# VHH binders against q7zyf1: the designs that were tried, part 34

Target 1, 260 residues: q7zyf1
Amino acid sequence: ALRIKVISMGNAEVGKSCIIKRYCEKRFVPKYQATIGIDYGVTKVHIKDREIKVNIFDMAGHPFFYEVRNEFYKDTQGVILVYDVGHKETFESLDGWLAEMKQELGPQGNIDNIVFAVCANKIDSTKHRSVDESEGRLWSESKGFLYFETSAQSGEGINEMFQAFYSAIVDLCDNGGKRPVSAINIGFTKEQADSIRRIRNCKDSWDMLGVKPGATRDEVNKAYRKLAVLLHPDKCMAPGSEDAFKAVVNARTALLKNIK
Below, E stands for the ipSAE of ESMFold2; O stands for the ipSAE of OpenDDE; V2 stands for 0.75 times the mean of E and O plus 0.25 times the DockQ between their complexes.

## First folded at step 23 (VHH)

Design G1 (framework vhh_7aqx_2; at its last look DockQ between E and O 0.03; V2 from the best seeds 0.00; counts 0 for: pae E 18.7 > 2, off the site)
Fold by ESMFold2, look of step 23:
Structure G1 (fold): chain B 260 residues (1-260), chain A 119 residues (1-119)
Amino acid sequence: as target 1 above (260 residues)
Amino acid sequence: QVQLQESGGGLVQAGGSLRLSCTTSGFTFSSYAFSWFRQAPGEEREFVGYISRTGGKTNYADSVKGRFTISRDNAKNTFYLQMNSLKTEDTAVYYCAAVSRFGYKYDYWGQGTQVTVSS
């Protein structure tokens, strides 16, 4: 009896349709609408001993289809948000996808009451990875989104993603369309996540410690100690915290080597 | 100021090949993704194919997949549509179009070039 609406979002060519088709095998009957860029299908799944009728809208990510997409955001219970780990620009576009949805939902919409499953998709198993798992997971989990590593070629991670995704949607629906009061403990603060993200994107050791070139030994050590306390693996459970902590240690060492 | 100019159209026999070019000026070519569209007489303009800003990703309409290839040359500020195994239904005016990295619409369009495929 439970009917839900699911949409897919993400840049063109990130493997959205492959993920959907892999999960459904021959049970998904898509009704592709080429002129409007929507692949629509209906499937039935069993989650927590309930029968769920799922309306899936696989939405073309190409900018040409924006005006079609904006008509499909309303009354959505779940979003499959996909990027290609081999192409960083598809990951960089994720904030733009969220902004597009937030804009169309308006003040009456609350994106926090929609289940997001972020799929870090490996479209080409021979292609080098441009977005590592910790970066994608940090972005997703800091927003309260589910995160999965998937492969369009092998099918890895796809069943796990859909099972968790639909289970979370059922939980949301059972709570009256509201996120449960007991929030998921993600094990890190916004400050910790922001610091890891900044360190990942740093140009050099000066930038990493947040000091200007020419900083004194005392300034370098002071900046280091602040970051070391914030990111210490015992105090920070964020994805990528260990690598960020190591990077900060190495940055301090490199800077102090050349300062009198 | 900003210009996109298609070239390379013409008459070709079915089964033949053509290569279209879109040359650009007045904007930073490497900051834009590009697409080809086509419009047959009496029909609405339809998507043909897309190439990302870096050239690492392409996407094609089902009707041309496997027969058409899009590429770009950032050094020459030009992108291309290689059309192989042409069919009479490929007859149309072909347009190139550009969208910025963060754009949600195509901001710039070419004037079009005619492709006619005879039986």
Scores: ipSAE 0.000, ipTM 0.111, lowest interface PAE 18.7, mean pLDDT 78
Fold by OpenDDE, look of step 23:
Structure G1 (fold): chain B 260 residues (1-260), chain A 119 residues (1-119)
Amino acid sequence: as target 1 above (260 residues)
Amino acid sequence: QVQLQESGGGLVQAGGSLRLSCTTSGFTFSSYAFSWFRQAPGEEREFVGYISRTGGKTNYADSVKGRFTISRDNAKNTFYLQMNSLKTEDTAVYYCAAVSRFGYKYDYWGQGTQVTVSS
């Protein structure tokens, strides 16, 4: 039987353990070592008519457990990366988690050969959602990660996530541990993604267009044209592209009204 | 310059009503969703309510659900917090906040307005 190693990553309280428990309620034998901040379990799953034995390491997200976590990154084939949609800081921390993993894998490690399932968790929250689906999806897909909206509480999206996740890992294993090139077709460029992110995080209309305050009409128009081509809905399939494009249009209009 | 300014706060008796306003400038009002927060003395700032960009969706903290209502007026670049059946525990500084349509963290905050509910 195919054996795979899976780990969970994400900040504390984002619901990593809850997601795993929700899926594994009957199959997961938790050996939680509270002292080390890792819950280890083994489960059997059937994917594509194959039995797969899955070793799951549910890692505590608190920085205190870093010294323990660093030993468990090796030979990982799948990562469940979780953030809370109601807490922006948990999403912002995802890059840090990736950096930690990369560091621990070392120069010989290739993160590209690991399947990532990003879980935008707690979509059932009664509080304000601070991370939009488009933002999460753009971040995840730009990296070739799988993206899912999940609720550990209701179970929404959990089964779908795990099915896709394990399927992708099986494919990876069948391909000698290398991610199949055909698996995640990113329908947008890095430049497009970066532009959308920049536009989302801009402070003002000048920044949005990438021009200096006091730019000339010609400079504004030139910058606009460049972004318009890049982000046009007919040409850009990146999540959030339509909104970004509209923002750019509005920014241009606003600036030109004030430029003599 | 981006500005959010709260108004309408003050002293009110328990069971009374207040309407807070948040007037905005310096950004495209229709491109933002809005929230109200409050902070009582010695407490952390807490979420009160949310209204979506289009105004079609609202969400409230359990503690204020059924009593508070958020609305927005795009023509006035203003959104509101209608507070009914006020309780002493509602006493706090109330803050308005704006989040972009892209769903990022709150980009802009008001200075706050004091609401005091007396017994």
Scores: ipSAE 0.000, ipTM 0.211, lowest interface PAE 14.1, mean pLDDT 87
ESMFold2 (binder alone), look of step 23: mean pLDDT 82; pTM 0.832

Design G2 (framework vhh_7aqx_2; at its last look DockQ between E and O 0.01; V2 from the best seeds 0.00; counts 0 for: pae E 18.3 > 2, off the site)
Fold by OpenDDE, look of step 23:
Structure G2 (fold): chain B 260 residues (1-260), chain A 119 residues (1-119)
Amino acid sequence: as target 1 above (260 residues)
Amino acid sequence: QVQLQESGGGLVQAGGSLRLSCTTSGFTFSRYAFSWFRQAPGEEREFVGYISRSGGSTYYADSVKGRFTISRDNAKNTFYLQMNSLKTEDTAVYYCAAVSRWGYTYDYWGQGTQVTVSS
């Protein structure tokens, strides 16, 4: 039977353990208790008519446990990366998690050969969503990661996530440990993604278009044209592109009204 | 660009003292907690100590407890590792790291500074 190694990453209280427990239920046999910041379990799953033995390491996000976590990154084939949609800081911390993993894998380690399933968790908490789906999806997909909306509480999206996640890992293994090329085909460019992110975080219309305050009409139009080509809905399939494009159009209009 | 830069490393005799500094830039210093790590040749990177965002809480590895002290200066965007009563086993590359909140992973790392304690 194929054996795979999976780890969970994310801040404390984002629901990593809950997601895993929800899925594994009786299948999860804890062998290593959380006293050291790692919950180790083994489960068997059936993917594509194959029995797969999964070693799952649920890692505590507490910085104190770094010395423990660093031992578990090696030979990882799949990562469940979790954030809380109601807490933006947990999303913002995802880059740090990736950085930690990359650091521990070293120069010879290739993060591209690891399957990532990003779980936007706690979608059941609708009172206040601080990270919208488009933002999470853009971040994840731009890196070639799988993206899922999940609720550990209700179970929503969890089975779908794991099915896709394990399937992708199996494909990886069947491909000699290399991510299939098909998984790399992102429907948008890094430049597009970066532009969308920039536009979302801009301070004003000048910043949105990437021009200096007091720019001329020609400069504004030139900047607009560049972004319009980049973000046009017919050309850009990146999550959030439509909103970004609309924002750019509006910014241009607003600026031109004030420029004599 | 985010930068963490260690300084103050070098050669010191056993029983001596050394103060390491980690100077940061590119992010809001006050929003981060900080830690020191070290890695000896052939050994895994190990936790040395932690200081909270407020500076009110510190944690130390058992191996350095009572000898090492971590502090921070928000005005200088710098935090420190005071190492007293140094031992040969303290010889390592020392790394500083930043984390936005306790319970999160480290967001940023320094390049490291060599500390060598001679007998």
Scores: ipSAE 0.000, ipTM 0.225, lowest interface PAE 12.7, mean pLDDT 86
Fold by ESMFold2, look of step 23:
Structure G2 (fold): chain B 260 residues (1-260), chain A 119 residues (1-119)
Amino acid sequence: as target 1 above (260 residues)
Amino acid sequence: QVQLQESGGGLVQAGGSLRLSCTTSGFTFSRYAFSWFRQAPGEEREFVGYISRSGGSTYYADSVKGRFTISRDNAKNTFYLQMNSLKTEDTAVYYCAAVSRWGYTYDYWGQGTQVTVSS
């Protein structure tokens, strides 16, 4: 049987353990160590006609458990990375979680050789959702990560996530534990993804086009054309590209109304 | 330039067999997993089967499981779909596709080859 190691990551209280328990139940028998903040379990799954034994480390996300977490990053094939869609700070912390793992893996470790499943967990904050699907999906897919909308309460997305997650890990293991070349066309570039994220976070039309107040009509139009080519729906398949393109068009219109 | 080209399609009687080939060029074949899809007139493109980079893992749609077999030959930059016990419902244009992340996205597609199963 193929044996793999997976860990959970994400801020405290985002629902990591609930997602794992919802899927694994009888197949996951935790050996909780209260003094170290780690649930460890072994579960068995069948994926693509193969039996897979999975070692799962459900790690506490509180800062106080850093010293314990750092010992469990090595030799990991998969990561379940969780945030709460109603609390944007848990999403904003995801880059910090990746940095912590990269730091602990050291110069010879490579996060690109690990399968990530990002879970946008839908909890009682869905009416006041602060991270929409396209934002979370763009962040995830631009890094080569799987993305899922999940709810531990309803079970939505959880089975689909684990099926895709384990399938991707099996494929990684077929490649000797190494991820393929990341320069593979997913329908958009890093530059396109970065631009969409920047546009979503812009405070005004000047900032959105990347021009200073007082810019001439020619400067506005030149900045617009660069973004329009970059984000045009014919050339950009990134999540959120359509809305970003429309926003750029509207920003140009607004700025040109006030320039002689 | 990346190219995928299907061949081996044609007319076959129900219960018969047919083997499709997908020849690839313009990328490192051993770095890709591959899938077959099919599309009947008026229908959405349907997943048929998948083969991993190494050939050690395969996955099939329930509608073709046990009848279709996918294989690959890395030395010839070619992968295959062996179709047995064909049914009229298998009539479609068959496409091969390269999967840059094994099971994530399909970056490259062939132009398709027609398979017609007569009663």
Scores: ipSAE 0.000, ipTM 0.108, lowest interface PAE 18.3, mean pLDDT 77
ESMFold2 (binder alone), look of step 23: mean pLDDT 84; pTM 0.848

Design G3 (framework vhh_7aqx_2; at its last look DockQ between E and O 0.02; V2 from the best seeds 0.00; counts 0 for: pae E 16.7 > 2, placed apart)
Fold by ESMFold2, look of step 23:
Structure G3 (fold): chain B 260 residues (1-260), chain A 119 residues (1-119)
Amino acid sequence: as target 1 above (260 residues)
Amino acid sequence: QVQLQESGGGLVQAGGSLRLSCTTSGFTFSSYRFSWFRQAPGEEREFVGYISTSGGRTNYADSVKGRFTISRDNAKNTFYLQMNSLKTEDTAVYYCAALGRWGYSYDYWGQGTQVTVSS
């Protein structure tokens, strides 16, 4: 009888409770826990021929509840990290959520030994999507996190997310609380991911190639070749690499037209 | 058996103060989180305040913020509710409740102590 602890994280109103409610509603007793900003449920799942009892803590994301939710970070095997694809600020807050958890775990904690499932949640499908799938997936997978597109309205992706999430947690527990070593699991490096994120946010061709204004033709071509090798679709499987590669090609072309 | 026992209730004039105690037995006190609840006649139980296992984290209902203070004494297996500036709407039966460090609900409740605030 394996017993695990999972928590939810993310800004208020991103659909954390809806995702958990659609999966765990039968054992959910929100009346008592809601008064302290924590809803709690217990569910049983079967993973790898085991019955697993899961304690799920649905934590309020409002800053007012920080003082109660930080007590729940310790001894956690899994985190459901949620943002709303229609509100980019909820995605931009994800690094802050990780920082809060790292701070509360202290120097003895290792966040790499916690399974994260990032849910790109579609709370309101009538509104324009502000965070592209490639952007959310790149952020998640570059950190070693699972990534899922979920819908609060339809329930799409929720069962798949929980099954993958629990399977990864069981693997963690079977490996003594540490992640199994994997030789190839995401198809790109941190350097590739960082470059794609930087290029996505650049609007200046000089900055995009990482050269100073006034660079010579040879300097532009050398910087281009480094990025082209790094980001070439045949060698880089990162989400968004094709668009970044095209942007780098266009930046080179634009700069060389203006250099004698 | 796990047991919780409230004490310190009584009659007090509006503007006055009372201190409630909740004495516990049958579990490791330092492994539990605690809350105070209250229930007026004809109403549902209402959350009053919460204290973490360490005692360094507290949360209060808006209706009592700034007037009530929760504390705990692990050596005496007791936690407290200091109630100041009492109002007639604070009249209720007050309950202490325990939630294990990682437990999911308030599994253990006291029998309640009456607090009556007269005008």
Scores: ipSAE 0.000, ipTM 0.133, lowest interface PAE 16.7, mean pLDDT 78
Fold by OpenDDE, look of step 23:
Structure G3 (fold): chain B 260 residues (1-260), chain A 119 residues (1-119)
Amino acid sequence: as target 1 above (260 residues)
Amino acid sequence: QVQLQESGGGLVQAGGSLRLSCTTSGFTFSSYRFSWFRQAPGEEREFVGYISTSGGRTNYADSVKGRFTISRDNAKNTFYLQMNSLKTEDTAVYYCAALGRWGYSYDYWGQGTQVTVSS
């Protein structure tokens, strides 16, 4: 029987454990070592007519448990990466989680050979959603990660996530531990993704267009044209591209009004 | 060769202020997210804060939130950690780091600069 190792990552209280428990209610024998901040369990799942034994390490998200977590990254084949859609800081911390994992895997470790399922969790409770779906998808898909909207409370998206997640891991294993190139159907370029991110995180209209404050009209127009081609709705399928394009148009207009 | 170098560390009294700088070279500065870390004696390295590639977003550890501010100057290939209202608990070696644009890892680290806050 195929054995796979899966870990969970994300900040405290984002619902990692709840997601796992919701899925595994009948199959997961939790051996929670509260003292070490890791819940270990074994479950059997059937994927593509194959029985798979899954070792799940549910890791505490608190920084205090870093010394414990660092020992569990090795030989990981799948990661459930979770954030709370109502708390933007949990999304922003995802890069840190990836960095931690990469550091612990060492120079020979290849994060590309690990299947990531990103769970935008707590979609049911958010009076105020701070991370929209487009932002989450762009971040995840640009990295070749799977992306799912989930609610541990309602169960929404959980089964779908795990099915896709385990299927992808099986494919990885069947391919000798290398991620199949075909599985990463990114419908947009890195440049497009980068531009959208930049636009979302810009301080002002100059920054949005990628020009220096005080740029000439010609420089502004040149920058605009470049971005317009890159982000045009007819050409760009990246999540958030439409909003980004609109923002760029507005930025150009604003700047040109002020440039003598 | 990519290099990060911290400066501005030293001895300061509690309640005082200190500004750290991280000067970078050997790569496209604007393509990286920058972070500060610190390590106290006998403790693990901990996250202090980061600034996004564009500088439009920042995030801080709860322990330093409201007291510390990170900024960047793309023209100088330098980013900063302004530390106000320093506490004895802030005593540590401070490290600057660069996270790639795609957020896979902290690819580059400085050597660290000592910050000591006296009572």
Scores: ipSAE 0.000, ipTM 0.197, lowest interface PAE 14.0, mean pLDDT 87
ESMFold2 (binder alone), look of step 23: mean pLDDT 81; pTM 0.824

Design G4 (framework vhh_8emy_2; at its last look DockQ between E and O 0.01; V2 from the best seeds 0.00; counts 0 for: pae E 21.1 > 2, off the site)
Fold by ESMFold2, look of step 23:
Structure G4 (fold): chain B 260 residues (1-260), chain A 119 residues (1-119)
Amino acid sequence: as target 1 above (260 residues)
Amino acid sequence: QVQLQESGGGLVQPGSSLRLSCAASGFTFDSYAMSWVRQAPGKGPEWVSYISRSGGTTNYATSVKGRFSISRDNPSKTLYLQMNSLRPEDSAVYYCAAVSRFGYSYDYRGQGTQVTVSS
């Protein structure tokens, strides 16, 4: 049997434990209740005709447990990253979680060789959603991470997430623990994703097109054409590309009204 | 009740050709770009080919470019994959999938058809 190590990461109270417990219900071996803020469990799953024994470490998300968490990043095959779609700060913290793991793995560690599944968790379906699906998906998939909309409350998306997650881990293990040189990328490039993220965060039309105030009509149109080709919905399948394309069109229109 | 049903798989010798079909029902087929994705034993899913809503734009993974051809017939709600010059490395379960309206991922995926290339 294949033995793998999986950890969960994310802020406290984003539903990490609920997701794990809902999937692992009848199949979860009674876990050792760690005195140090980590739940440990072992479960068995079958992917195709292959038995996998999974060691699951449900990591406490509170800053107080940093010293404990840093001991568990080594030799991890899979990471479940969880945020609450109703609280944008939990999504914004994901970069900090990755940075913490990267620091603890050191220069020899390569997080590209770890399978990540990002769970956009709907803790309460009646609350206003503050992270839309395209935002979370773009962040995740541009990094080569799997992305899932989940509900620990209803169970929606959880089985699909774990099935894809374990399948990807099995493939990683069968490739010597190393991800292929190039990830399979359908629908968008790194350049396209980076441009969408930049456009999403732009403060004005000049910045959006990447031109200085005072740019000529020709400079505006040249910058526009480059972005329009890059982001056109027929050429760019990245999450958020349609909104970014519209924003670029509107920015061009706004700037050209101000140029003689 | 969305349904994607792949067919046309089988056991063939290296160098052979196969044509896969995917019959769609229960959703607006011509509103979706479509892909073929394959999964070999012991490997994760691998994107194979993409076709736009109208069929005017196609794209292929480097490993199959020049050998495979994707097409669609929107009136019959059918997606196709012509696979020429098959190699043992092409052995996999092939899935058709409806590309999500708002980005990379799939709204719908079929159960797949097995393609095995061996002597």
Scores: ipSAE 0.000, ipTM 0.093, lowest interface PAE 21.1, mean pLDDT 77
Fold by OpenDDE, look of step 23:
Structure G4 (fold): chain B 260 residues (1-260), chain A 119 residues (1-119)
Amino acid sequence: as target 1 above (260 residues)
Amino acid sequence: QVQLQESGGGLVQPGSSLRLSCAASGFTFDSYAMSWVRQAPGKGPEWVSYISRSGGTTNYATSVKGRFSISRDNPSKTLYLQMNSLRPEDSAVYYCAAVSRFGYSYDYRGQGTQVTVSS
């Protein structure tokens, strides 16, 4: 039987353990206290008409457990990467988690050959969502990661995530440990993604268009045209592209009204 | 080169006090939250105390709360741990660690200083 290794990553209290427990035990565990920083479990799943044995290493996200979890990155085939949609800092930390993994895998390690399932968790807490779905999706998909909205509390999205996740890992294994090219195909470019992210974080209309304050009408129009081509709804399938495009249009309009 | 050098450990009797120091160099000390962690023989690492970049926020493990005090001096790039009312169970190697900018790991850690509490 095929055996696969899966780890969880993410900040403390984002619900990593809860997601895993929800799936494995069909219950919600609101509080999980890690004794040694790692919870190990074995489960059997059926994917594509075959039995797969899954070793799950649920890693504590607290900084204290770095010295423990750093030994568990090796030979990982799948990662459940979790953030809390109500806490933006947990999303912002995801790049750090990836960096840690890369560091621990070393120069011979390739994260491209690992299946990532990003879980935007705690969607049940809708009162204070700080990370939009489009932002999470853009970040995840731009890296070739799977993306799921999940609630460990309600169970929403959990089964779907795991099914897709394990299926992808099986495909990886069947491909000799290399990620299939088809799994990496994203419908938008890095430039598009970067532009969307930039636009979302812009301070003003000048910054949004990438022109200096006091730019001429011609400069504004030129910058607009470039972004319009890049982000046009007919051409850009990136999450958040529509909003970004609208923002650019509005920015142009606002600037031109003020430029004599 | 990044360096964290712990000092101040030793053999002491129960109820006594020790002050640990950690001298940092080779990185921007004031850009990092700092922590003390300890590891006793046969046991896993244990988080002891945390201090924010500015020193305005501190936190302690339940086991040391009320007895230990963490502080830092950013100009001298030094981290401190005042340990009062020491107990045998406090015996461990104590490490100074720089918390990652992402807040989920340690970027840097020292070699540690041995603290032994014994009658």
Scores: ipSAE 0.000, ipTM 0.250, lowest interface PAE 12.7, mean pLDDT 88
ESMFold2 (binder alone), look of step 23: mean pLDDT 88; pTM 0.889

